# Ledger of designs, part 5: VHH binders against EKC/KEOPS complex subunit cgi121 (cgi121)

Target 1, 174 residues: EKC/KEOPS complex subunit cgi121 (cgi121), of Schizosaccharomyces pombe (q9p7j3)
Amino acid sequence: MILPLFPETQVHVFVYENVSNCAAIHEQLISQNPIYDYAFLDAATILYKKQVYSAIIRALEDRRDEQMKTKTIHSEVILSLSPKTEISSAFRQFSMTKKSKNIVVVKIDSKLTEEEEFERLDKLVEGNRVEFSDEELQKLIDFKVLKKNYKLDPSTLENPLASILSSIALRGYS
Key: E = the ipSAE of ESMFold2; O = the ipSAE of OpenDDE; V2 = 0.75 times the mean of E and O plus 0.25 times the DockQ between their complexes.

## First folded at step 1 (VHH)

Design n8 (framework vhh_7n9e_1; at its last look DockQ between E and O 0.02; V2 from the best seeds 0.00; counts 0 for: pae E 9.1 > 2, placed apart)
Fold by ESMFold2-Fast, scan of step 1:
Structure n8 (fold): chain B 174 residues (1-174), chain A 123 residues (1-123)
Amino acid sequence: as target 1 above (174 residues)
Amino acid sequence: DVQLVESGGGLVQAGGSLRLSCAASGFTFSSYEMYWGRQAPGKGREWVSGISSSGSTTAYASSVKGRFTISRDNAKNTLYLQMNNLKPEDTALYYCAREYSYGWDYEDSFDYWGQGTQVTVSS
């Protein structure tokens, strides 16, 4: 995938449901194994493709401007999903846990084709790959988690896209 | 109601300049990436330029890079396109759009489009 605002940057986003090895993946992330250099998100926190892309754009802007608050572009994506710039809170809110069942995986700066990256990631994740689409994401979202992470009230929860995008785009500027 | 209203088009000689404006209303302009697209007679739509919500990141189609400059004024809810060294092949209806579809299966899709402003470049 190529982003118009960052045409030199390769981006791949994968969605897996019914993942059985989240605990093992989590241990690899804690150990900082370079093979697992991806943003592993809990799908319970992601409702829209635009939500993920907005966070990616924000992370890429921060990297370009030498304003990253985290050590990797992938951890910066996780931070960028959060309404606030508190790293620990962002990871608690959005990153996968050992108890996660469905995950969204983001790869930035891949030197591999999309097909090769899919093949590589399929070896790391024991689950069923599904399409990265709003329809599939809406099957995996947890609205209680979404409401808490973005501080949505009942009226906003009926059409939360604008509030979510504002939270991501205006993070740290308010 | 979401509205995007383009202006600033016209007839200009090759090598000339035009500045397009897009007035946005009905949504929080500063929260959205904005884009300029164009459509020449008998051709499909193509994106021309994009700008991030803060204005700090811009991108351009290869055909206009170095000649066009996109900018925005979030306080005025206005998007701009400064077009320099215009060529006959830049002749098209120019429209602004709210947010690009980042789907890898449909890159030329936009959320909301204005009705456009015509740019005609004579040789």
Scores: ipSAE 0.042, ipTM 0.517, lowest interface PAE 7.0, mean pLDDT 84
Fold by OpenDDE, look of step 2:
Order: C-alpha cells, then structure tokens, then sequence
Structure n8 (fold): chain B 174 residues (1-174), chain A 123 residues (1-123)
C-alpha cells in the first residue's frame, strides 16, 4: 500500500486472530530482534482502519519533520495512536502484550509486496489472518478498553471515529 | 439475572412533567453506562439519553435536550429521567437500557432492556 502523502513509503497492515504465540513475539520485541521490525498492536484497542492509518500518517509526518519522539518508526506508530504524550502510556494502551489474542501488525518501509510480506510475517505469527477492515476489527475490539484509551463517553457515541481521530490529532495540544 | 424495571410513566398534559425511574439488579450497576430509549407508536426505538457510570457525563438526543435530565443513584442502583415541558411527540414507551460493548449502532449497543413504562402526553 502506498499512501498519497508519502509515495516513497510502502505500508502494509495485517490482522491476526487467535494468535497462540503472543508471549513469544513479545519476548523478541523486548530483545529488539530485527526480524520483528513491525508495530504489533493489540486488536482489542483498534476499532477503525482510519484509526491505524491516522497513526501511521502522523508517525511518517514526525519522521519527515525530524520530530520523532521514539526510537523507531514503528514505535512512533504506537505513540501516534495515543491521545497522551507519554510513550510508556501509549505502549500500555495500544501495544501487543503477552496476553493478547488478536493483533494488528503494521510494517513501514516495506521492500516487499503485500503477499511477500505476509509470507514473511506468517512465519512469525501463529494465528489466523483476517481482512483488515472495519467489520473484522469490530469483532475483535474491546469497547471498554477503547473508551478508556480515548476517554469516550455517551456524548461521543454518535460518531466515535471523529472523536478518536480528534484525540490522535490533538495529542499534546490539551 | 440482569433486570431493569421502569416506573413513573403516565398520562400528562402538554407542558407537564414526569420523572421516570429504572431499578437495576443482577449486575454491578455502577460499572455500566446506562441509557434511556423510547418507542413511539409506529416508529422504531430511538435513543433519548445516556449517562456515564459515575454520572459525571450525560448526553441527550436533540429532540429532548434542554427538557430532559438524566441522573443516577449508584447507591440505590437506580436510573432516573426527569422530563419537563413534555410534548405530544414525546408519547412513547420508555425503556431503560444497559450498555453492551459490541458496536456503536443503537440496535446493538445495548444487551438488556426493561419492559418499559408508558408515557402519554395529551394536547
């Protein structure tokens, strides 16, 4: 996938359900294994494709402007999902944990086609790939967690996407 | 078993007031957002008002904003709806509903509803 604002950067997003080896993946991430150079997100915290794309775009903008707050573009994606400025909070809110069962995986600067990247990633993730769509994400979401992460309330029920995107966009602006 | 029991409905003249109550049992009331909905004759269910678990945040449908007030007493496991300046268009069966964490469509956003209390506003 090529983003219009960043034609030089290829992005891939994958969704896995019923992942059995999240703990093992998490250990590799902690050890900073370069083979696991992805953003691994807990699917329980992701409701919309646009939520993920907004975070990716913000991360890419930060990189372009040399304003990244984290070490890697993938960690910046995780930070960009959060309405909070604290990196630790963002990771606690959105990153895959050892207890995760469903995950969203983001690859930035891929040199492979989507299919090739999938084949590579499929060797790392033991789970079932599902479509990256709002419909599939909705099946995996924990709304309680989502509401907590973005401080959603009854007033935002009519348009939760707008509220989420606003939270992402206005991070650090009170 | 989760139970929601509405009361306080009745017949009132236009411009009048009613206060609805919803008694909740079978779950931790204070942990859930609660909502009022209504269904008028020949119409589908519509959202009326919602309140956060703590009661600190409230929301209202545009049709009732400024006239209705939602509140809750977590110690009594009770949800309330104060309805002022009632209009004939407010005539409906009013339901209490518990939040359901699956989707944002109003048809799928609630897992438990009461039997409802009838509100009739005459001209």
Amino acid sequence: as target 1 above (174 residues)
Amino acid sequence: DVQLVESGGGLVQAGGSLRLSCAASGFTFSSYEMYWGRQAPGKGREWVSGISSSGSTTAYASSVKGRFTISRDNAKNTLYLQMNNLKPEDTALYYCAREYSYGWDYEDSFDYWGQGTQVTVSS
Scores: ipSAE 0.020, ipTM 0.386, lowest interface PAE 5.6, mean pLDDT 90
Fold by ESMFold2, look of step 2:
Structure n8 (fold): chain B 174 residues (1-174), chain A 123 residues (1-123)
Amino acid sequence: as target 1 above (174 residues)
Amino acid sequence: DVQLVESGGGLVQAGGSLRLSCAASGFTFSSYEMYWGRQAPGKGREWVSGISSSGSTTAYASSVKGRFTISRDNAKNTLYLQMNNLKPEDTALYYCAREYSYGWDYEDSFDYWGQGTQVTVSS
């Protein structure tokens, strides 16, 4: 997919459930293996497609403006999900961990079709691909984690989208 | 509730200019990407322009690039479209929208739309 605000940038997003090798993937990410150059997110932290797209847009804006705080665009997506500017807390809260079971995987600057990128990714992830949709994401979310990560008011838990998007958009401005 | 109200349309001669406004209420305007779209009589809807939540990133359809300028005033919760060098083919109902995405899931492309403001460009 090409985002209207960044028309030269092709993006793909994949969702996997029941992933058995998150520990192995995590070790490859720590060693900075370039084959694993994706953003690997814990699906327990992602409720909406719009949440992911907003973080991607924020990361791309920061790259364009030469204001990235992390080394890669994919790590910048992970930071951009956070309401805070601290890199270590963003990764602790949103990144896939060794214990993750379900993940959301983002590829930015892809030169491949969605199916070609999937073929590469599927060699790396031992799990079951599901649709990137609000319906599937809602099955995988942990609402306790979501509430903590975005400091959601108990009265807004029925429709938290606006609060989440505000946190992503306003990071560093309040 | 969430509302988007467009204004500023009208009749203008080819080569002229108009400035459209979109007043937003019921949500935190500064946190959302905003878009302009249009629909000419008897034709499908066309994406026109988009702007990021901060206003720092803009994009335009090739048919309007260089002639139209999108902007926003987050303090006034207002989105704008400055339209210069108007042509008869710009005649359409113009509407603002929150969020725009591409994909097979067409029904989720925009989550809120205004009712639109008519722009008519005469030769």
Scores: ipSAE 0.012, ipTM 0.406, lowest interface PAE 9.1, mean pLDDT 84
ESMFold2 (binder alone), look of step 2: mean pLDDT 81; pTM 0.810

Design n9 (framework vhh_7n9e_1)
Fold by ESMFold2-Fast, scan of step 1:
Structure n9 (fold): chain B 174 residues (1-174), chain A 124 residues (1-124)
Amino acid sequence: as target 1 above (174 residues)
Amino acid sequence: DVQLVESGGGLVQAGGSLRLSCAASGFTFSTYAMYWGRQAPGKGREWVSGISSGGGSTAYASSVKGRFTISRDNAKNTLYLQMNNLKPEDTALYYCARGRYSWLYESPSAYDYWGQGTQVTVSS
């Protein structure tokens, strides 16, 4: 995908369902294995493609403006999904866990094509690839988790997109 | 080779203060979150405080919050813990540890390396 404000930045987003090795992946992330330099998100927290893209754009803006709060662009994406600036809280809210079953994986600044990243990730993730689409994401979301992470009330939960995007854009000021 | 060397421990009376230092070498100190932990006699290791790579975020265990201050000097590759209003229950071996990330992450497996420690004894 090509972002209008960042046309030179290569962005790939992958969705996997029924992943059986999340505990093993989590241990590799804790060990900072460079092969696993991706943002690994729990799909239970992601409802829309625009939610992921908004977090990516925010992270890229923070990098451009030399205002990143984390070590890597991928960790900055995870932070950017959170309505708060607290890094440990953002990771607990959005990052995959040992018990995750469905994941969203983001790669920024890939030196590989999308197909080459698919080949690499398919070796790391023991699950089924599905299309990165609102339809597929809506099969994997946990609305209880979404409501808690973005503090949604019943009126906003029926059409949460604007509230979620506003939370991402106004992070630190709400 | 990663090295973490703690100093500044000693004997102090309840209500007193101590400043601990941790000299880091063998890695790019400014890119890692750093932590202070402690181990009291007959107890396991417990987390005390943490600071992100750039110093913008800090965290404290509830038992020390308001009394201890963590800080770092990235130009000197040094981590500090200012301990005020010390209590007998603060008696422990204090060690610094390197986090696996540049941000704060609360997990027993979050520590990559840790030092040998410096003893702090608080008398009543």
Scores: ipSAE 0.000, ipTM 0.119, lowest interface PAE 17.0, mean pLDDT 83

Design q1 (framework vhh_6qgx_2)
Fold by ESMFold2-Fast, scan of step 1:
Structure q1 (fold): chain B 174 residues (1-174), chain A 123 residues (1-123)
Amino acid sequence: as target 1 above (174 residues)
Amino acid sequence: QVQLVESGGGLVQAGGSLRLSCAASGRTFSSYAMAWFRRAPGKEREFVAAISWSGGSTFYTDSVKGRFTISRDHAKNTVSLQMNSLRPEDTAVYYCAARPVLYFVDSSEYDYWGQGTRVTVSA
């Protein structure tokens, strides 16, 4: 994907369903293996493509402005999905866990082509790759998790997009 | 929901200045990114400038960079476009647009639009 505000930045987003090796991936992330330098998100927390794009743009803005609160651009994407600036809470809410079944994977500043990233991720992730689309994401979302993470009331659950995106935009502001 | 009303358009001579204002109402305005677009006679809608919710990031199309300045007033719930060194090719209807995400250049992504304010720059 090419972002209008950051046209020089390469961004790739991949979606995997029925992943069987989340525990193994999680161990690699804890060990900080550089091969796994991606944002690994639990698909149960992602409802829209715009949700992911908004977090990516926010992370890139924070990097540009030298305001990143985490060590990597990928961890900053995870933080940026959260409505509050609290690193451990954001990771608990949005990151893939050992028990995750479906995941969204974000790569920023890839030195590889999209096809080379596909080949690399297909070796790391034991699951079924699906299209990064609102339709596919809506099959994987857990609305109970979404409601909890963004503190949505029942009236906003019918059309939560504006609330989610405003929560991402408001992160870190006093 | 957000409602947008533009003001400040008019007739001005080349080299002159105008300040456009957009007043927004709604309980979620403070969480919205704001942009200005324009449409010249016989052309499609074009991105002009955008400002993030916090006011910390601003973006301009190359043709107005250095001449136009976008700003935000949180207390008044307004966004403004200061247009200096105006040129005949700046003649257009100017639209204020709002969205809760930080994509500023694709007009199809904006759900809230004002009615527009007309700017005419004479040679």
Scores: ipSAE 0.000, ipTM 0.143, lowest interface PAE 15.0, mean pLDDT 80

Design q10 (framework vhh_6qgx_2)
Fold by ESMFold2-Fast, scan of step 1:
Structure q10 (fold): chain B 174 residues (1-174), chain A 121 residues (1-121)
Amino acid sequence: as target 1 above (174 residues)
Amino acid sequence: QVQLVESGGGLVQAGGSLRLSCAASGFTFDDYAMAWFRRAPGKEREFVAAISWSGDSTFYTDSVKGRFTISRDHAKNTVSLQMNSLRPEDTAVYYCAADLYDYWSGEYDYWGQGTRVTVSA
């Protein structure tokens, strides 16, 4: 997928449900195995496609402006989902855990086609692929986690999109 | 009630060895990556070594590679740092730390109080 603001940057987003090997993936991420150079998110934290895209755009803006706070563009995506710039807190709030069951996987600057990335990820992730769509994400979200991560009140939770997007766009200044 | 308690520090001659231990309680130890940091007099805290929650992956700062070995014991809820071929520049207070995500962030959830290591010339 091509983003209008970053047309030269290839972006792929994948969703997996019922993943059985999150502990093994987590070990590969902390060992910095380059084969696992993706942002692995817990699907319990993601409600909308726009939420993920907003974090990707923010991370790409930070890279363009030479103000990334993390070592990789994929870590920067994870940080960019958080309303604050506390790196460790952002990873705990949004990253997959060894106990995660459903994940969202982001790849930026892939040299592979989307189909080739699917073939590669299917070997790394032991789970069922589903469409990256608001409908599928809404089946996997945990609203209590979402409310806690974005500090939403009950009235905002009925229509949280604008609050989530504002939190991502204004992180570090709110 | 989270607690990390370091032990094993002391005075040692250059070329000697020390083994530091950190006993963890009050959290699910097996779910946490464990690390050692140090702070020398007049310097900032620096990373020394880390071990993944499973124990299968280890990370070291370049200055200690080949000399220090980090390990963990899941049955005892401990992490250890075996320090060999010690140098005067290894003199520091050594801190045990735990983090649910060690994503190369440098931010850790829990910290011990530290144990002092002095290496004399």
Scores: ipSAE 0.000, ipTM 0.165, lowest interface PAE 13.9, mean pLDDT 83

Design q11 (framework vhh_6qgx_2)
Fold by ESMFold2-Fast, scan of step 1:
Structure q11 (fold): chain B 174 residues (1-174), chain A 124 residues (1-124)
Amino acid sequence: as target 1 above (174 residues)
Amino acid sequence: QVQLVESGGGLVQAGGSLRLSCAASGRTFDSYAMAWFRRAPGKEREFVAAISWSGDSTFYTDSVKGRFTISRDHAKNTVSLQMNSLRPEDTAVYYCAAEDSYWYGDYTDEYDYWGQGTRVTVSA
C-alpha cells in the first residue's frame, strides 16, 4: 500500500488466524532477531483497518519529525496504537504474546514485494493467512480487550471507530 | 515486591572468566524470559543474552557469541551468565532483566523488572 503523506514508504499488513507458534515467535522478538523485524500485534486488539493505518501514519510522522520514542519503526507502530505514551504498557496492550492465536503483522520499509514478504513471513508464522479487511478483523477482535485498551463506555461500543482514531491521533494528550 | 539482584561482578584480566548470577525474589519467573544487558561508561544499555521462559532457546549479541553462555535454574529462580575469554570491551555494568510480554527494542523501558547491576572490569 501507498500512504499519501509517505509515498516512498512500502507498507504491508498481514493477518493470520490459528497461529500455533506464537511462543516461538515471541522468543525471537525478545532476542531482537532481525529476521523478525515486523510489528506483531494481537488481533484481539484490532477492530478496523483504519486503526492500523492510523498507528502506521502516526509512527511515520514521529520518525519524519525525529520524535520517535522507541528504537524501531515497528515498535513505534505498536506504541502508536496506545492512547498513552508508555512503552511497556503499549506492548502489553497490543503486541502479540506467547498465548496469542490470531495476529496482525505490519512491515514498513520492505525491499520486498507483498508476495515476497508473504513467502518469507509464511515460513515464520504457522497459521492461516486471511484478508486484511474489517470483516476478517471483526471475527478476531476481543471487545473486552478493546474496551479496556481505549477506555470505551457502552455508548461508544456500537460505533467505536471515531473514539479509537482520536485516541491514536491524540496519543499522549488524552 | 519483586526484586532482581545481580552478583558475581569484579575485576578480571583479559582472557579470564567470570560468572554472573541473578536471583529473583518476591515472584516466581517461570513464565518470564530472562535477559542480560550491559552499559559501558558513556553508552546506552546494550542487549547481551536472553533465555526463553522454557530454557530451550538462548540468544546472544554477535560480539559475545561463543564466549558467553546464559542458563537458568527454575527451582532456584536464578539466571546465570558464564563469561569466558573476556575482552577489555566487555567492561560494563551488567543488568539482569525479566520480561512478561514480548519486547522489541534494545532499551530499558521494555522489560518489566530490572536489577541494579553488577560491575565487570576487564583489564589488559
Scores: ipSAE 0.008, ipTM 0.162, lowest interface PAE 9.0, mean pLDDT 81

Design q12 (framework vhh_6qgx_2)
Fold by ESMFold2-Fast, scan of step 1:
Structure q12 (fold): chain B 174 residues (1-174), chain A 124 residues (1-124)
Amino acid sequence: as target 1 above (174 residues)
Amino acid sequence: QVQLVESGGGLVQAGGSLRLSCAASGFTFSDYAMAWFRRAPGKEREFVAAISSSGGSTFYTDSVKGRFTISRDHAKNTVSLQMNSLRPEDTAVYYCAADEGYYDFSEPAEYDYWGQGTRVTVSA
């Protein structure tokens, strides 16, 4: 997909459910293997397409403005999902772990088409591809995790979109 | 059937020692980081100590550093907490916890499996 604010940047987002090899992928990410240069997110933390896009836009803004806090654009996307600027906390809250079952994968600056990236990811991820849609994401979310990550109160949980997007845009800064 | 079973709790006088043990079963123990948490009456659950899946790294809350030692035995699938120089403020129910992810070891919500707890009372 092409983002209106960054039309020069190619962005692809993929969703996999019932992934059986998250531990193997996690080890490759810890070892900084270049073939795994993607943002691997735990789908338990993602409720909306707009949540992912807002984090991508913020990461791209930080890169444009030379204000990235992490070494790669993909790690900046993970950080940008967090309401805080603490890197390790953001990774703990949003990144795929060895125990993850469903994942959201983001690729920025891809030189490949969406279908070509699927072919590539299918070799790395042992799971079922599903559509990147609010409907599919809502089947995979863990509302307890979401509430904790964005500090949502019970009255906000029924329609949390605005609160989540505000948290991403501001990172909790007043 | 994942089980974490704590033992070794009891009543001890201030300045004394206790050794807590946690027996783990139903999962691949060597893949999991292990931790001890405690909850004093009327308080929230707080971090005490953690040990990495390999056993190569240990972490402690400031109030127990130098007094408590966490260790693990992969052959026996156990994690232990040696508690020395006990203080009345160490009085709590102590819980064993296991986590596959290696990240914020001090956050209770990160842990997948919990024991039922063992009670430690330190008399003044």
Scores: ipSAE 0.000, ipTM 0.148, lowest interface PAE 11.4, mean pLDDT 83

Design q13 (framework vhh_6qgx_2)
Fold by ESMFold2-Fast, scan of step 1:
Order: C-alpha cells, then structure tokens, then sequence
Structure q13 (fold): chain B 174 residues (1-174), chain A 124 residues (1-124)
C-alpha cells in the first residue's frame, strides 16, 4: 500500500486466523530474533483497515518529527493504536500474546515485495492467511476488547470508526 | 534461575526523593531487559520504567517522565530507579522485573522473573 503522506515508505499488512503457534512466535520475539521484526497485533483489537493505517501514519509522523517514544517503528505502530501515550498499556492492549488465535502483522520499510513477505511469514506463522479487509477483520474482532481499549460508549458501537480514528490521531495531544 | 531482590523503599514526604535498587542473581541478567512496575492498593500492576540489556534504551510511563531515572550496573548486576519530585500518587508497592529486551513486550505478562516488591509511601 502507498500512503499519500509517505509515498516512499513500503508498508505491508497481513492477517492470519487460527494460528496455533503464537507461543512459539512470542518466544522468538523475546529472543530478539531479527527474522521476526514485525508488529504482531492481536486481531481481537482491530476492526478496520483504516484503524491500522491511521496507527502506521501516526508512527511515521512521529519518526519524521523525531518524536518516537519507542526504539523501533514497529513498536511505535503498536503504541500509536492506543489512545494513551503509556507504552506498557498500549502493548498490553494491542500486542499478540501467547494465547492469541488470530493476528494482524505489520511490516514497514521492507526491502521485500508483498509476495516475498508472504512467503517468509507463511514459514513463521502456523495459521490460515486471510485478506486484509474490513470484512475479514470484523469476523475476528472482540467488541468487548475494542470497547475497553477505546472507551466507547453504547452509542458509538454502531459506528465506531470516527471515534477510533480520532483517538489514534489525537493520542498524547490532550 | 534468576532471583530479584528489591531495596530502598520507605516513607517520604511529597517533593522528596528515593532510590530503589534491584539486585539480580543467576546467569540470565545480561540477557534480559529490566523493568520497574508498581501496584497501588486496589489497583492492577502498572508499568513505571524499563531499561534494555545494553542500557542504551530507557522507557518511562508518562506520569514519571522527567522525575524518575532508571539505570543499570552490569558489573554489580543491579538496576536502580532514582525517584525525584515524588507525589502522593506514586504511593505503591514497586516491583523489579526481568524479561524480554524486545520492545514489543513492555507489559507485565511478558516478564519471566519478579521480585517480592518494596513499599513506597508518599505523604501529602
């Protein structure tokens, strides 16, 4: 995908359902294996493609402006999904855990094509690839988790997109 | 196995300073990031500060930025938290933790080793 504000930045987003090896992936992340340098998100927290893109744009803006709160662009994406500026809270809210079953994987600054990244990730992730689409994401979302993470009231659950995007765009400014 | 022992807690007045120390024993200290978490009565554990295995990267929760400084001493296998300009809201039991140096996992469920905690009380 080409981002209008960052046209030279390579961005790839992947969705996997029924992942059986999240504990093994988590162990590789802990060991700092560079092969696993991606943002691994719990799909239970993601409702829309625009939610992910908004977090990516915010992370890239913070990198451009030398205002990153974390060491890597991928960890900055995870932070940027949160309406708060607390790093540990954001990771607790949005990162893949050993118990995750469906995941969203983000790669920024890839030197590989989307197809090459798929070949690489398919060897690391024991699950079924699905399309990165609002339709597929809505099958994997946990609305209780989403409501808690973005502090949504009952009226916003019918159309939460604007509230979610505003929370991401305005994190740390208020 | 890694064992973590905290020290330095106590009672201080608002605006005061306190230094917490965590001594690590075992073979894995140099392989892990070190962090401080805290838990106020009736609340869940929250992140305070973390330092990478090399000491080159430090992270802080917003409420303590500019007031707290985390550091580590590789020769002594210790991590320290210098707490300045203390506020009543900083009152909690403070825990030292050792775990992944991978930035994805700065939340408490990802730390493998925990100390028993040291109590900090800040009076109004």
Amino acid sequence: as target 1 above (174 residues)
Amino acid sequence: QVQLVESGGGLVQAGGSLRLSCAASGRTFSEYAMAWFRRAPGKEREFVAAISWSGGSTFYTDSVKGRFTISRDHAKNTVSLQMNSLRPEDTAVYYCAAGSDYEWYLYDSEYDYWGQGTRVTVSA
Scores: ipSAE 0.000, ipTM 0.134, lowest interface PAE 14.5, mean pLDDT 81

Design q14 (framework vhh_6qgx_2)
Fold by ESMFold2-Fast, scan of step 1:
Structure q14 (fold): chain B 174 residues (1-174), chain A 124 residues (1-124)
Amino acid sequence: as target 1 above (174 residues)
Amino acid sequence: QVQLVESGGGLVQAGGSLRLSCAASGSTFSDYAMAWFRRAPGKEREFVAAITWSGDSTFYTDSVKGRFTISRDHAKNTVSLQMNSLRPEDTAVYYCAATPDYWTGYEPDAYDYWGQGTRVTVSA
C-alpha cells in the first residue's frame, strides 16, 4: 500500500491468528536478527485499521522531520501507538510477547511486493493469515487491554476510535 | 524490589581476561532477557552482548565477537560475561540490564532494570 502523504513509502500490514511460535519469534527479535526487521504487534491491542495507519503516519512524519525517538522505523511505529513517549512503556503495551496468539505485522520500506512479503513472513510465522480488516481485528482485540493502554472510560468505549486517534496524534505533546 | 548487582571488574593488562557476573535479586528473572552494555569515558552507553530468556540465542557487537562469551544460570539467577583477549579500547564501565520477555531487544533503551556498573580498565 501507498499512503497519500508518503507516496514514496511502501507499507504492508499483515494479520496472523493462532500463531504457535511467538516464543521463537520473540527470541529472534531480542537477538536483533535482521531477517525479523518488522514491527510485531500483539493483536489484542489493535481495534481498527485506522489505529495502525495513524501510528505508521506519525512514525513517518517523525522520520521525515528527523525526530525519531527510536533507532528503526519499525520501533518508531510501536512507540507511535502509545499515548506516551516512553519507549519501554510502548513496547510493554503493544509489542508481541512470547505468550501472544494473534499478531499484527507491519513492514515499512519494503523492496518486495505485498505477495512477496506475505511469502517471506509465512516462513517466519506459524499461524493463519487473515485479512487486515476492521472485522477481523475486532475478533482478536482484548477490550481490557485496549482500555488500559489508552485510559478509556466506559463511556468512551462506545466510540473508542476518536479517543485512540487523538492519543496517537498527541503522544507526549499535549 | 528488583536489584541487579555487577561484580568482577578491575584492572588488567592487554591480552588478559576478566569474568563479569550479574546477580539478580527480588523478582524471578528466568523469564527475562539479559544484556551487558558499556560506557567508555566521554561516550554514550553501547550494547555489548545479550542472551535470550531461554538461553538459546546470544548476540554480540562486532568488536567483541569471538572474544567475549555471555552465559546464564537460570537456577542461580545470574548472567556472566567472559572477556578474553582484552584490548585498551574495551576500557569502560560495564552495566548489566534486564528486560521482561515481552520486549523485543531492538531498542536498548527499552531495558527495564539496570545495575550500578563495574569498572574495567585495560592497560596497554
Scores: ipSAE 0.012, ipTM 0.341, lowest interface PAE 9.2, mean pLDDT 83

Design q15 (framework vhh_6qgx_2)
Fold by ESMFold2-Fast, scan of step 1:
Structure q15 (fold): chain B 174 residues (1-174), chain A 126 residues (1-126)
Amino acid sequence: as target 1 above (174 residues)
Amino acid sequence: QVQLVESGGGLVQAGGSLRLSCAASGRTFSSYVMAWFRRAPGKEREFVAAISWSGGSTFYTDSVKGRFTISRDHAKNTVSLQMNSLRPEDTAVYYCAAEYRYGSGTYYYPDEYDYWGQGTRVTVSA
């Protein structure tokens, strides 16, 4: 994937359903194993491709402008999904947990092609890869989680895309 | 250990072309990402271009997109950088670098590459 504002940056996004080893992956993330240098997101929190891309763009803008609040670009993607600038709450809201069943995995600045990353990730993730598409994401979303994370009211929940993207873009403005 | 040797540098007028080559000795680099970095006199190394281990994906810094083309030849164990429409700001020492495909590093950061050549000088006159 090539982003319009960051054409030099390689981005890969993978979606896995029915993952059986989230607890093992979580342990690797806690131990900061460099092999697992990806943003591992709970698919229950992601409704649209544009939601993920908006967070990636925001993280890349913060890196470009030397304003990153976290240590890695992948952590910055997780933070950028949150309408708040608080790192701990963003991770609680959007990161994969030991109990996650479906995940979205983001890799930025990969040295590998999408297919090569799939080969590598297939060895790390015990689940079924599905297409990164709005249709597939909408099968995995938990609307109660989405509503809570973005503070959506009933009127907004009927058509949440614009509200979610605005929350990501306006994060940190007082 | 493996060695990377660059060649093809030289003096060229603005608007001209040069082709840089990097030859690997000691082993084949079939499973390695290959990249070109450059360093202008007195400055830090910056990313120029990279090619995946399979050759299926290429990456370029914005200032060289459309002008430079990276390619690799697995049979000859070489990577090449075709530089067209050269500009004075392209003047630098150009370095070939290699990193194992499953390493945690990214294309853009010099510190992530395991092997480096000694560099070949490119001078583009106005």
Scores: ipSAE 0.000, ipTM 0.120, lowest interface PAE 17.1, mean pLDDT 82

